# VHH binders against Protein LURP-one-related 7: the designs that were tried, part 9

Target 1, 182 residues: Protein LURP-one-related 7, of Arabidopsis thaliana (Mouse-ear cress) (q8gwl2)
Amino acid sequence: MADSETPYHPDPEDLRRIPVDLFASKKLPGLSSGDLGFADSSEHLVFILRKSSSSLKSLLDSSGVPLFSISRLHNGVWELHKGDVEKRKDLVLTVKRTSKRFSKTESEVSFAGESSENLVIKGVPFQKSCTIYSQDSIVAQTSLMYKLRQIYVGRSKFRLTIFPGSIDHSLVVAMVAIFLQG
Below, E stands for the ipSAE of ESMFold2; O stands for the ipSAE of OpenDDE; V2 stands for 0.75 times the mean of E and O plus 0.25 times the DockQ between their complexes.

## First folded at step 4 (VHH)

Design g09 (from d02 with S31Y L102W; framework vhh_7sr4_2)
Fold by ESMFold2-Fast, scan of step 4:
Parts: structure tokens; sequence; C-alpha cells
Structure g09 (fold): chain B 182 residues (1-182), chain A 119 residues (1-119)
């Protein structure tokens, strides 16, 4: 046994074992105007997406501390950096739109550093439809909450299901936010 | 605002023990990796021990078998139990926090607590 020093190799004890549902809403306690919150099934806030401008966003933890900055470049490519908007550290990943046919959009995720695989995101952003693929495996998927158990749920709310795997929840949330907002 | 406050340092004789505590506030503690580093005047900071959000630990070669790092997510506190202390363990000990070690360096640092091992 040897210790791994790469930031993209997950700690085995941090791996998810079962699917996790997060619910995205602008109407959660602890949010500022314009914030999008991600909460668990008990309505506990887990992540906050905060917009600073049309090309700059931050993903925060539930205490409001910045985890990642999300920026759009002149060429339309999105970059995720560790840290806050003032003191950005490491480039974590890049998201590039690779195709658009009618309402359907595809993007490719490229990880900085030691990663052997790119991810593909496919969906219809304005419908909050998004599926993240690692080759043929599904990493995560969003869906609108229409008519949940005969109760109508507004289009402003959606569910994010994260399947068991090695990719951190914060990175999945960031990728979804980039895809649906781009 | 993020705060890391170390305590438990002091003067101890060779062979003695100390327990350092680092109280964290202003962030979601359970998502962060926590570490202890030490620094002697004129030298770079050295890793003493770190612990991931999931509980995996790593130790510097000079302290393996003598020091134990642990965390309590309900108290937002990370601990360093130091046993069999030697004069060469004399240093300022710093608490540090980083979101899951996604970066090359720790995001946040405490002010440090002095540990002196002397007869």
Amino acid sequence: as target 1 above (182 residues)
Amino acid sequence: EVKLVESGGGLVQPGGSLRLSCAASGFTFSYYAMGWYRQTPGKQRDLVADITSGGRTKYGDSVKGRFTISRDNTKNTVYLQMNSLKPEDTAVYYCAADYRFWGSEYDYWGQGTQVTVSS
C-alpha cells in the first residue's frame, strides 16, 4: 500500500454507496436573492449557487463559504477553479459545448491533472434536463418535478439524482449548474 | 468568516504528552480535510498529520507511532494527541483546513500554538 498524492483520486472512504437526491430551489432558508440552493430530502441546505455576473458564479457550502468559482471565457468555455472569486487556486475542470441540435445540447467535461476520462453532459438546458455520462455509465441526472404524487410542482424546482461513484457531489452540482445555465 | 483556533500547547518534559485541539467555525467542517503542520524558526512548515473528511489519516515520518490525529464533526474540532515527546518536536503547531485536498495548498490556517519540549 502506497499513499496517492493526486487531487483527482478520491479517498475510498469518501465514495458514495447509494444514490443521493438533491432538490434545487430558489426558496430555501439561508439563500440570498437570486441564489439557487441544493437541499437534501429533509430540506437541509447542502450547496448554494451564487451568481456574481452572467459570466461568473460561485458554488458555496451550506455555511456560505466558497468552494469553487465558475467562470465563462471569451470563447464560451466554462472553467471551474478551486477557491473564491478573489483568490482562485487550481483549475479543476473545463466544460465546453460540443454540439447543439434543435433543443438538445451536449457538452464535454475535461478534468485538469491526473484523470483518464472525460465526461459528457447531454440534455435540454431550458427544461432542466441533464444527464452526465462517464462512458456508458450515468453519473447524475436531473428531472423536473411534474405532478409528483398528483401534486403539481412548479417548473422552477428540479431534482438532481447522483448515482454511486467516485466523483464528489460538489463537482456534480457544479457541472449541472454550468450546463443548465450555459 | 472562517476561524481556526488552536489550543493545548505548552511546555513539557521529554517523554511527556500533550493534546492539541483546533476549534473550527464559519464553514461546513465535515466537508473539509484537516491537518496539523509545524514550523521551527527559519524553516519551512512540515506536515505532522492530516485527516480527510472520510477519516483517512497520513503522518509525517518523524511522528509515526507517537502522534494520533482525530476529528469530531459534531464539535467541529480536530485533535492531535502527542505522546513520547522529544526536544526536536519543539515548534509552533498550525491547524489547517482544505476542501477535500482538491488544491495544492491548504485553504485556511490558524495562528499557531507553541509546543516546547525541554527539561
Scores: ipSAE 0.309, ipTM 0.676, lowest interface PAE 3.5, mean pLDDT 82

Design g13 (from d02 with S31Y F101Y; framework vhh_7sr4_2; at its last look DockQ between E and O 0.13; V2 from the best seeds 0.00; counts 0 for: pae E 4.2 > 2, placed apart)
Fold by ESMFold2-Fast, scan of step 4:
Structure g13 (fold): chain B 182 residues (1-182), chain A 119 residues (1-119)
Amino acid sequence: as target 1 above (182 residues)
Amino acid sequence: EVKLVESGGGLVQPGGSLRLSCAASGFTFSYYAMGWYRQTPGKQRDLVADITSGGRTKYGDSVKGRFTISRDNTKNTVYLQMNSLKPEDTAVYYCAADYRYLGSEYDYWGQGTQVTVSS
């Protein structure tokens, strides 16, 4: 029933799903200064990541309504809560660094309130490189979007590819944001 | 601001039909699960029906086969078609919106619309 003009939000029972690309950039129409936007392949803004401090972020819908608050605890663990920072609701998931090395960083995602298996994120945050795994299957992957000869200062954006699965796109975006920006 | 406005409630005789509408604004409607709940004085709110962003529906046991929930993302509206109404369907009906992921409560609620099923 999703209109072709409507941002994709996967239903676990939708057998017509295909991989979805989102493009992250700080230079999208409708963003406030400092916001990181995620747009679909038609350049329509889908999600906004807003940074309140180094340890506090919010993931918003394209209308600026808070979906999740993202906070770093003093022990370094990140927590995703439903709702905004003022009206924080249920804990959704936690993300913790399990390995931090120059060539490879790893994090583990644990879901609250269910018996779901943990996810693993591997990559190199500095390079905007990240792959999210559910056991042996790939949930999502990022890649840097740049032209030949474009340096880090001049790079335009990165791509997030979300593969068909049961994990909501907003949660994939939040996990990527935590891994790359945390 | 997020706003949900219900309409279509009223008085109807047993066996009759009503169609409730909920007009939504201030958020990206297509991302949200939408639901209808009802409440009778002195009791907790009960799920009537909900619909995911992708169109998958769920119904409360007492209304299955009689009620149909649907949504129109172009109009930012969710509907509840109520058929074969019974006196026990009398309640205030609330529209709710939730970015549904592991949450225990809906994020946003309308003001409610009264449905009375009586001769």
Scores: ipSAE 0.404, ipTM 0.704, lowest interface PAE 2.1, mean pLDDT 81
Fold by OpenDDE, look of step 5:
Structure g13 (fold): chain B 182 residues (1-182), chain A 119 residues (1-119)
Amino acid sequence: as target 1 above (182 residues)
Amino acid sequence: EVKLVESGGGLVQPGGSLRLSCAASGFTFSYYAMGWYRQTPGKQRDLVADITSGGRTKYGDSVKGRFTISRDNTKNTVYLQMNSLKPEDTAVYYCAADYRYLGSEYDYWGQGTQVTVSS
């Protein structure tokens, strides 16, 4: 096993890649009541966020297979583990809030094991708005989806844009889930 | 339903090149991390290279600078370009897929393709 992640040098072909959009909603085809789904531009369900409690969540694939467990510690730190809640395996990353001022929140992400990469998430959870940074690069960004004719913007739907050269999409989704609901 | 099919393996002389391909089906390819592993008889399976769904790559130390992993999401295919091959590169090469690479635990594995480097 490689001990460390090599510095990322994007392949020219990768630079031509376009960002990936996922659409988060509680109302998606194939989604169970109470779950939050992430769908692609074709409305295909890709990920499912299932809440067991305020401090315990699961990220599932579209087939309902648990990918990660999300848990909040007593000290407020969030942990992401591979596997389901009952069969947690390796720690993947931790998310720690470092600042909260005027509804703006900042959190630091620390990866366990293979990567020494540190990420920072900044945004307003209440507005379903956040940006994930890797140093000076943007990894992903969320924004509320609203229509022109809407007086009030619903908070139940938001768009997640994942930029090329990012870490695994599942982790991005997990981090976003932690940040927006933590 | 999920299937990973490796191809491109074979016999090559030292210093030669091979390009492995792994055709994926049965899942949404663009959201998966893909990896290449290799294994020799009696030894553990080792990471050769992986690529995240976002395009970041990681290489085993022994193949850095010689091997290149890439992916074509339009073809649901991951590639491993192997240059400057050495006898030590002889192994069965496996394609793997996962939402997230963590150690040697991948969700899906191919059947493997034999690569033999010999004069």
Scores: ipSAE 0.322, ipTM 0.675, lowest interface PAE 2.3, mean pLDDT 87
Fold by ESMFold2, look of step 5:
Structure g13 (fold): chain B 182 residues (1-182), chain A 119 residues (1-119)
Amino acid sequence: as target 1 above (182 residues)
Amino acid sequence: EVKLVESGGGLVQPGGSLRLSCAASGFTFSYYAMGWYRQTPGKQRDLVADITSGGRTKYGDSVKGRFTISRDNTKNTVYLQMNSLKPEDTAVYYCAADYRYLGSEYDYWGQGTQVTVSS
């Protein structure tokens, strides 16, 4: 009975919320060295991304409890599994690079289960540029925190805007983490 | 460290009521689905009720209309109000937590509290 619900079908209340901004940085209160934090507008941590190796990462809640493991297969496909990096559970989604021309990269997201809809991610990972599309709609988009001409704070610091829709915010963060990191 | 601590169990006569509580700590409570399961000796754990982070509830068929699950995110606590108790409700009741209810099994479990319905 509980088996039919998947992470790409979020709580209806989440679908009706206004756009949410998350701010990504390696320098936030409460972060361990080397972690990338995603914080709300008040700088309270919402998600933490922890690297175990070049091919293995964890997405954590704000208390440091593992939500997803992110792993790269030998064929270059990335997998997102529920659970800890040491004990992976259900496959949630995969991300496969479909195009790379110089700096421009495109990837496709496929969800596990009965969904027929795939997402497309386009951007320039080196510049922390990432936009996630569902057909003609934008699901989420990264942006710089300062204007380009003035002051660039750093490549590890950016804003992620998540638009109202059918995709859980933790999955959006995981997709961005995969795309920008490899 | 994730901790789930149940309380409120005990002995009650048929037709009586009990309210179970589960105090949670060590994780971001508001992100998680919470649930109550019960187990009798030699049987698998059965779903009693669960509640999503946003408040949507589901109930096992044998308890619909008699039990109510609720949560208080400010107190990191989930509750089970059990009314019109029957002898077949006798079991150990477990609190459980799972992120976004993604799989068939909850990730975290409490130690359980005994409920006994007997004359």
Scores: ipSAE 0.273, ipTM 0.678, lowest interface PAE 4.2, mean pLDDT 82
ESMFold2 (binder alone), look of step 5: mean pLDDT 84; pTM 0.840

Design g16 (from d02 with S31Y G103R S104G; framework vhh_7sr4_2)
Fold by ESMFold2-Fast, scan of step 4:
Structure g16 (fold): chain B 182 residues (1-182), chain A 119 residues (1-119)
Amino acid sequence: as target 1 above (182 residues)
Amino acid sequence: EVKLVESGGGLVQPGGSLRLSCAASGFTFSYYAMGWYRQTPGKQRDLVADITSGGRTKYGDSVKGRFTISRDNTKNTVYLQMNSLKPEDTAVYYCAADYRFLRGEYDYWGQGTQVTVSS
């Protein structure tokens, strides 16, 4: 544990960044069949979510290189590890569903090394509705995509807004992927 | 085992140049953001420069225009080209690596290399 990265803490530089929008779609250049891609506002692919099974996923960079492995344990808890599934020394966080009432779901995120930085995810996964909370602040939120006077609701397409803060965009994307697809 | 090994430090006169190198092993270098930090006597570590896995760079205000960070993913090495060196640049320079695209918390640190600028 001592050799692992410590939990994320507020950094003034991180707090000065503007909100970042990522656009999730299965129809982006550079994707393999079944992949979900996340592109920036300039339509550049940033992250790829690849599913090996319902209980095993990988988050990759734009070049297809694995950043994190995402696995569901028999008890229903999801674990995020850096790099390879085989190496448990790099546990980053766990996601546990704490509540489900009808379609409304709540989950708790616990970071490795510290319990005081737990996050809460709330939403309706089927509707691609997801908000990540850190105590009294919003970390990230998915939202409906809008075109001039129109609303587009698609199962494979949504917008993810990441608000300024200390948590990596890759981790936010991984948490959203776990919540919406788990 | 993860290793970051800095080299290229030394003694130079004001106005001189040095090129620092950081050789990485034990992890997939191309996935990591890389950074150079320095620690001056009596101060905490300051960001000198960083470079994301995608090649985006950021510089500390005091070095912008004089220093250039670059990386070579085929050699698993990050570089810091330091030009127009000043006595105020005297510090131990540390290499750092992180999976994240954003600056702040780094997964791995090197042992540091001393840079001394004096006449």
Scores: ipSAE 0.000, ipTM 0.146, lowest interface PAE 13.4, mean pLDDT 76

Design g18 (from d02 with S31Y D50T K58Y; framework vhh_7sr4_2)
Fold by ESMFold2-Fast, scan of step 4:
Structure g18 (fold): chain B 182 residues (1-182), chain A 119 residues (1-119)
Amino acid sequence: as target 1 above (182 residues)
Amino acid sequence: EVKLVESGGGLVQPGGSLRLSCAASGFTFSYYAMGWYRQTPGKQRDLVATITSGGRTYYGDSVKGRFTISRDNTKNTVYLQMNSLKPEDTAVYYCAADYRFLGSEYDYWGQGTQVTVSS
């Protein structure tokens, strides 16, 4: 079997990577009504967020395969599990809101099976403002407006920038979806 | 439908080489960690090698320096280059995919491909 879980080290390939941008929109090819899609800079759909109810969501890949089920258990607490709700596997992480919405909202991310580093998410969900921190380092950040040579991303769309690191993009997207969608 | 299809197994002499391939479909390959495991009858599956979505690699102690894992995201394929093969490497080799690397547990498995090292 596997040895006890070892801490991840910076990968030389990861250190050379540039930030990755994904663009979130409800108006992407391949989406069903109510879906929120995440596409790369070439407009290729990469992830789909599907809401089954206010307390139950799924993150799928571009082929519609469920990656994670997202469930709200208590006021301010969300759980992320591998796979579909019906084929639910191990708990991956929990997201707990630590501050009120009337000001900047803050949430804490705790990974299952680890007693190490928690992540912190800060922002204003209704403004699509979100920054994920690993201590003092930025993991990812959202923005409503991307301005380059008069090209704008409207309010119905937002940009997610994932900074170089070891955290899988699917987990970053799931955390952002939990924080912004409430 | 998620599919992982292994190929490249076979019979080889001690000291020989084989290259295993695993063709993936039904999910966004580039965002997953991919791994190779092996199993001998009557024993538990052992991790041979893992490659993360970021390209970081991990190897089991018995294969370090002899085996190399790599991936081609344009072909949705993960490879295992096996050099200096020994009779002890005889096993069924399985391809696996994981949404997050959690040690020894993977979400998707292939059917396996037999590798036999003997004279």
Scores: ipSAE 0.000, ipTM 0.250, lowest interface PAE 13.1, mean pLDDT 76

Design g20 (from d02 with S31Y T52S G55S; framework vhh_7sr4_2)
Fold by ESMFold2-Fast, scan of step 4:
Structure g20 (fold): chain B 182 residues (1-182), chain A 119 residues (1-119)
Amino acid sequence: as target 1 above (182 residues)
Amino acid sequence: EVKLVESGGGLVQPGGSLRLSCAASGFTFSYYAMGWYRQTPGKQRDLVADISSGSRTKYGDSVKGRFTISRDNTKNTVYLQMNSLKPEDTAVYYCAADYRFLGSEYDYWGQGTQVTVSS
């Protein structure tokens, strides 16, 4: 299949022409206990979210190598740093909750670069509902998945759709993980 | 465990050619930008060439038109084809890997391979 041969994970300098689906689940092959995995449409593990504590997480590549550390500050702001928790490098972005009205949550993403555009995340975390906006454009959104061919409908995983654009897929995954857990 | 292993260095006469290879293991190679840097004694490392995960290339001004960087994601290898070599190209050449150039520093470095252009 053509789609399975097309790289899901584009270069940040190379704009993708088609949306990419990633599927989040705790029950993927290759995961350690407690890990949340993100797989492509061919069920290949792409990213691993590993929890060290309630306030410390790491986003890993499919080989288990740390890409980013994710930490919650005492004021509730989340920070994403390149590298692992102990050998962290540059601050990449911060996520701050700007509004919470009952079940509806909004957060703002600020990139560490001086002229970077801020993003807005809106949704209902407990429903795995999350949409990331760049001004008037949708960057990515999540939807809860159901397995229709089972006797009962399972509600244990969600889909992340990343729309064509220049934002790296790993950063989108990290933002979604932060939003749904903070 | 991340490893970058350079090969293909050696002694060559001015005007000659060399092909450097860097074999990578222990990470998801296709996600990473790869680069070649060189260092002469007493100086900092200089960018020779880099190649993004999408195969977009960048070259240092002194090597444009003479050197070509390429990658083979099936073999987890990055290459540097060096043509029209000059004595000033003499240096230790280092392979480096960086996740998408999202940080200020390369994530991983090889041990280096010596290139000597003798006149």
Scores: ipSAE 0.384, ipTM 0.704, lowest interface PAE 2.4, mean pLDDT 82

Design g23 (from d02 with S31I A33R L102F; framework vhh_7sr4_2)
Fold by ESMFold2-Fast, scan of step 4:
Structure g23 (fold): chain B 182 residues (1-182), chain A 119 residues (1-119)
Amino acid sequence: as target 1 above (182 residues)
Amino acid sequence: EVKLVESGGGLVQPGGSLRLSCAASGFTFSIYRMGWYRQTPGKQRDLVADITSGGRTKYGDSVKGRFTISRDNTKNTVYLQMNSLKPEDTAVYYCAADYRFFGSEYDYWGQGTQVTVSS
C-alpha cells in the first residue's frame, strides 16, 4: 500500500504548486446533450457532469467513465460515492446546507472515514458564485468568464480556479457541482 | 469499454530481464493510477508496483531495486521493466487501473500475462 491512500487526499506528486483553472460549459467539444463539461485552459475536456434526475448525478472522466455518483437524500443532504450508480463503492463526502439567507447559501463538507477538518462552501448558486474554504484558506472559487455573454447565453458558463492544496481536483469539481446545482 | 491488454511475458532464465507492457483504452488514462500485480497458483494477487497519475511509484518489498514501473501518457501504456529475475518471480502478471481513492482493490483488470523464470 501507498504511505497515505486516503479517499480525499491525493498523493503529493499529483498536487500542483500553482492555481489551476477549469472552464465549465454545456458547449464543449466531446459533450453529449445536457452534459456540463469542465475543460482546461487549452479547451481539453477533463470532467463531465451528467444529470440522471434532480436527485442523481454522475461525475465522469472525459471518456465518459464514471468516477463518482452524486445523490440527494430525503433529508436534503448530498452524498458523493466512488463508482457509478449501479456499482457504487464507499462514501467519499457529504454536503449539507447549513445557512440560507435570501440568495446567499452556505454548506458544509464532511469527509468520510478518519476525522478531518470540514470544508465550508459559501456563495450565491444562481449567480454561479462559489468559494470553498478550509478554515481561513481558499481551496477553490468560481467566477464568471464573461459577464455580458454569460447573461445572454443562460448563465451556464463559468471559471473554476483551484488553488494549490491537498484536495483532489475531481472532488473540488464535485463539491462545486453539488453547491451550484443543489 | 475499459480495456487493459498485457504483453511481453514469456520464459526467461534466472538473472534475465523482461519488459511488460499494458495498453489501455476506453478511459482517460492520464488521470488514473496504474499498477502491476502478480498471482501464483494458490495465492492471492500481490502488489508488484504502482504509479500515480503524477508519477509517484510504489513497489512490493520482493521487487524493490530490480523492477521499474513507468508510464507513457501519449501512448496510454504502462510498463514494467523486470531485471535480475528469480524463479520466485514466476507468476501471472496483471495490469490494473483505478481512480484510486478507496481500499486496496483496483477498478479494472487485464487478462494477465504469464512470466516463467526457469532453466
Scores: ipSAE 0.407, ipTM 0.717, lowest interface PAE 2.3, mean pLDDT 81

Design g24 (from d02, 18 letters changed; framework vhh_8h63_2)
Fold by ESMFold2-Fast, scan of step 4:
Structure g24 (fold): chain B 182 residues (1-182), chain A 119 residues (1-119)
Amino acid sequence: as target 1 above (182 residues)
Amino acid sequence: ELQLVESGGGLVQAGGSLTVSCAASGFTFSYYAMGWSRQAPGKERELVAGITSGGRTYYADTVKGRFTISRDNAKNTLYLQMNSLKPEDTAMYYCAADYRFLGSEYDYWGQGTQVTVSG
């Protein structure tokens, strides 16, 4: 953590960055049965989470192109790999559950091949509650779109807010999907 | 189908400026990290600039202060503005897309655009 004295020409987006909201739902246009979609504020589909089995999922872009495969290990550990389930490339990150209480879960995220500090995810998956921390800073946070008032309220719809930072939105969505769908 | 198409290369005099661009199709551009790499004859490929989906930038020491990377998410286009060009900047310039950390291996590559700087 040292400040550079080297002259720098900042990108305009670095100066005007704002939080991004995505909305998760199983009932978005363009989804196949069983898919969970993530849409922007204009209801345009951005990412698709597809379940192949209880231990295997894929994160796709809006065109159905695989970005990541998500695999569950026997020790309560999840691995994210680049690419399709059949054409997996490098390990990207590992999510490991560090604490589980009846209503609350905590997990740690470690990036493959990097000396970066781990991220921490805390929340209540059943309530679609999830906050991702980088040290003391919030990376992203989820909340239910609707309050529970009836017995059979749909709990598949929630908001994901991604705060300004260096972590790519697709990785944030993958981490949230692992934590809430685990 | 994922496609990256570079354009804007050409011949330019030393000390001049040039902008190369990369048009992306077949995926949600705004959610990918993008980069520019170059390769000169007989040299290894060098990553010269990168930009995350969130707008954070990276520059190699060889180009820092002279080159500026930017993106237009509405047009699915990546740009590299090159100022104070030197003969040593002569290379094929490649656009790349990745959804993880900058400085890592990129998954999607374009066919390249040639930049030649004469003295």
Scores: ipSAE 0.005, ipTM 0.296, lowest interface PAE 11.7, mean pLDDT 76

Design g25 (from d02, 16 letters changed; framework vhh_7b18_3)
Fold by ESMFold2-Fast, scan of step 4:
Structure g25 (fold): chain B 182 residues (1-182), chain A 119 residues (1-119)
Amino acid sequence: as target 1 above (182 residues)
Amino acid sequence: QVQLVETGGGLVQPGGSLRLSCAASGFTFSYYAMGWARQVPGKGLEWVSYITSGGRTEYQDSVKGRFTISRDNAKSTVYLQMNSLKPEDTAVYYCAADYRFLGSEYDYWGQGTQVTVSS
């Protein structure tokens, strides 16, 4: 090398994060009635989505501490703020539905206060189908948990896979919750 | 614990070949259909190939005739033999598992392996 050093060429696999799976269910230990929980692959509760009304939700950590408040405005735009509904802080992002066709929905995510590129969410909310794109790269994707030998009567379950990237998992969960329940 | 671990990616010249392997653990492999999907820089995630629990295979049009998917149930491993590689095949390749229900979505995903086709 020109710098009189032999640069270490790391294995590309050592530089990548492994995709993270979270499993959404209403029947996890530690949940209150009506809550949707997100657990990791070790069955540890990581996030709680709590619905206060059709226009107001909160995303909490496993201890019940509010991370974000999620509010639908009169114009149909969803806003994500740091903190709880009583102590709302900075606006983090907005989600606006840009297209709704038969069997397909599309939304745009705009981050507040930054020149960050907008994200696009595409899918079919009724089917728990959701893919988040940063341009044409996948950020996250949901999958319904279909098992022929398992009974899911009276509840819905789905998996959220978060691909390696720079976006916080809590923000990905919030965006998925807005898109699927909006 | 469910795991899918991909190996066999790397740098190869156009026209070259690579064989990807995906070792599965934590579930009854023989019950699951297995697939490969790739994330192409700037183009998002696309399905590549699929093999059912019964051995039926399907391929995306752009890889048909060049790629071959196979499985070894005794080793709980699925393979993707990639021949006549093109620069547009450059992507992170993910292994995925689907429990015999041919819905639109997979149950489990691997960590991915990088394939770079460049002169």
Scores: ipSAE 0.000, ipTM 0.106, lowest interface PAE 19.3, mean pLDDT 75

Design g26 (framework vhh_7sr4_2)
Fold by ESMFold2-Fast, scan of step 4:
Parts: sequence; C-alpha cells; structure tokens
Structure g26 (fold): chain B 182 residues (1-182), chain A 120 residues (1-120)
Amino acid sequence: as target 1 above (182 residues)
Amino acid sequence: EVKLVESGGGLVQPGGSLRLSCAASGFTFSYYAMGWYRQTPGKQRDLVADITSGGRTKYGDSVKGRFTISRDNTKNTVYLQMNSLKPEDTAVYYCAADYRFLPGSEYDYWGQGTQVTVSS
C-alpha cells in the first residue's frame, strides 16, 4: 500500500516488472482546450500532449512542464527532442513511416546515440490502434478499455498499456502520440 | 515556471557538517532526477551527487562516504548532507533537475547556487 497519490514513475535504470495502464482523454482535470491528457486508473494526470500545429507538438509532465518537443520534417520524418520547442536539446529518436496499406500503417523508431535495435509501430491510427514492438516482444499497445466498440473508447479516448521493459514511459507515450497523430 | 532554490550554505570549520536543501517548484518533482554540482571560480562544475526518480544515488569520487544525497517528494525538496568537510569542499553548490531518459544528458534546470566555505 502506497501512501503517495502520485503514480510511481519507473526509473530508466530499473527493469519494469508489471504492466501499467494509462488512459488518454481530452476531458481530464488540469487540461487546457485541445490538450490530450494521459492519466492513471485513478484519473491522476501523468502526461499532457499539447498541439502547437499539425507539425509541432509538445509532451509535458502533469504540471505543464515540457519534457519533449515533437516535430515533423519536410521529408515526413518525426523527430523527438528533449526539452521545450524554443530550447530544444538532444535528439532522442526519430519515427519514419515505412509502410501504409489503406488504413494499416507501419513505422520504424530509431534511437539517437548508442547502437540499439529499432522499434516497429503497427496499427490503424484513425482507430487509435497502435502496437509497439521490440523485435517479437510487445512494448506497448492501445486497446479498448472493457468491451469492443464501447462508446467510451472513441477516436479521442483510449487506453495505453505499457508492458514490462526498460523504455521510459514518457518515450512510449511520445511514440504513440506521433504514430496516432502523423 | 521551473524554480530551484538552494539554501543551507555558510561558513564551517574543517571537520564540520552542513545540510543543503533545494526547494523545487513548477514541475512534477517526483518524476525528475535531482543533482548537486559544485563550482570553484575559474573551474568547471563537478558532480557532487545525484539521485534518480527511483532513489538510486551516485557520488563524485572526492565525496563518497562523507556526503549523502536524499529527496522528499512530498516537500519537493532534495538534500545534501555534508560531513567531515575539508577546505577543498569550498565552492558554490548548485542544485539541478533533469528528466532522465538517456545516459550522459546534460541537466535541464539549474538553481542560482549557495556558497559553502570551509575555513578555520
């Protein structure tokens, strides 16, 4: 039994041991108009996705502080940079669409810096369907909360399940946001 | 607005102790790694200690066994307990905050610093 109301944020140095559910909604306390919030099962806001334009977004912490800027380049590649749009620092990852067959989309995630294997994102963005793969393992998946085709799982409301692993939850949320919005 | 405000610095004799505090505001403190750095005039900033969001600590070689970093997420404060102080520990001590997701990244936010002077 935890005495803190703030959700546990996994340390990037630690292996995640259990799945974590986040719930995406535009109707959460603490959001500004147009924001998409990610909350825990108790409706405590964890992350905020803020859209500045169709090609520029920010991922913020629950206090509204920028964690990452998300930018679409002329070649269609999305870049995630640490920090605010105005004071961007290190390039963290890129997301490139590799396949599109009708509504089905695939993208590849490439991390900056150390040599690491690319991730693959597959799904149907307009249905908020998204699964992130590390080789044959699932990193994260968006899904219906209780029943298939329930009204509470609309185009702007969905569940994100993050499975045990070493990838920071903020990066998973950013990758999902890029895939579903681009 | 992100703010980091250091306090607890001062003048102390060799062998003495000081406890530094860094009060943080304007961000979700519990999700950030916090660190203490120190700087002597004309030199680069050196790592004193850091603590991750999960509570894992790292210390600079010169302070291991003498200094202890800790955090209180309910008070949005990070502390540096400094024991067995030496004249070489004289510096301005800076608090820093970072959303750590990549090894080796520079800290995102810095405080204004607090002076520690160890002199007899």
Scores: ipSAE 0.241, ipTM 0.612, lowest interface PAE 4.2, mean pLDDT 81

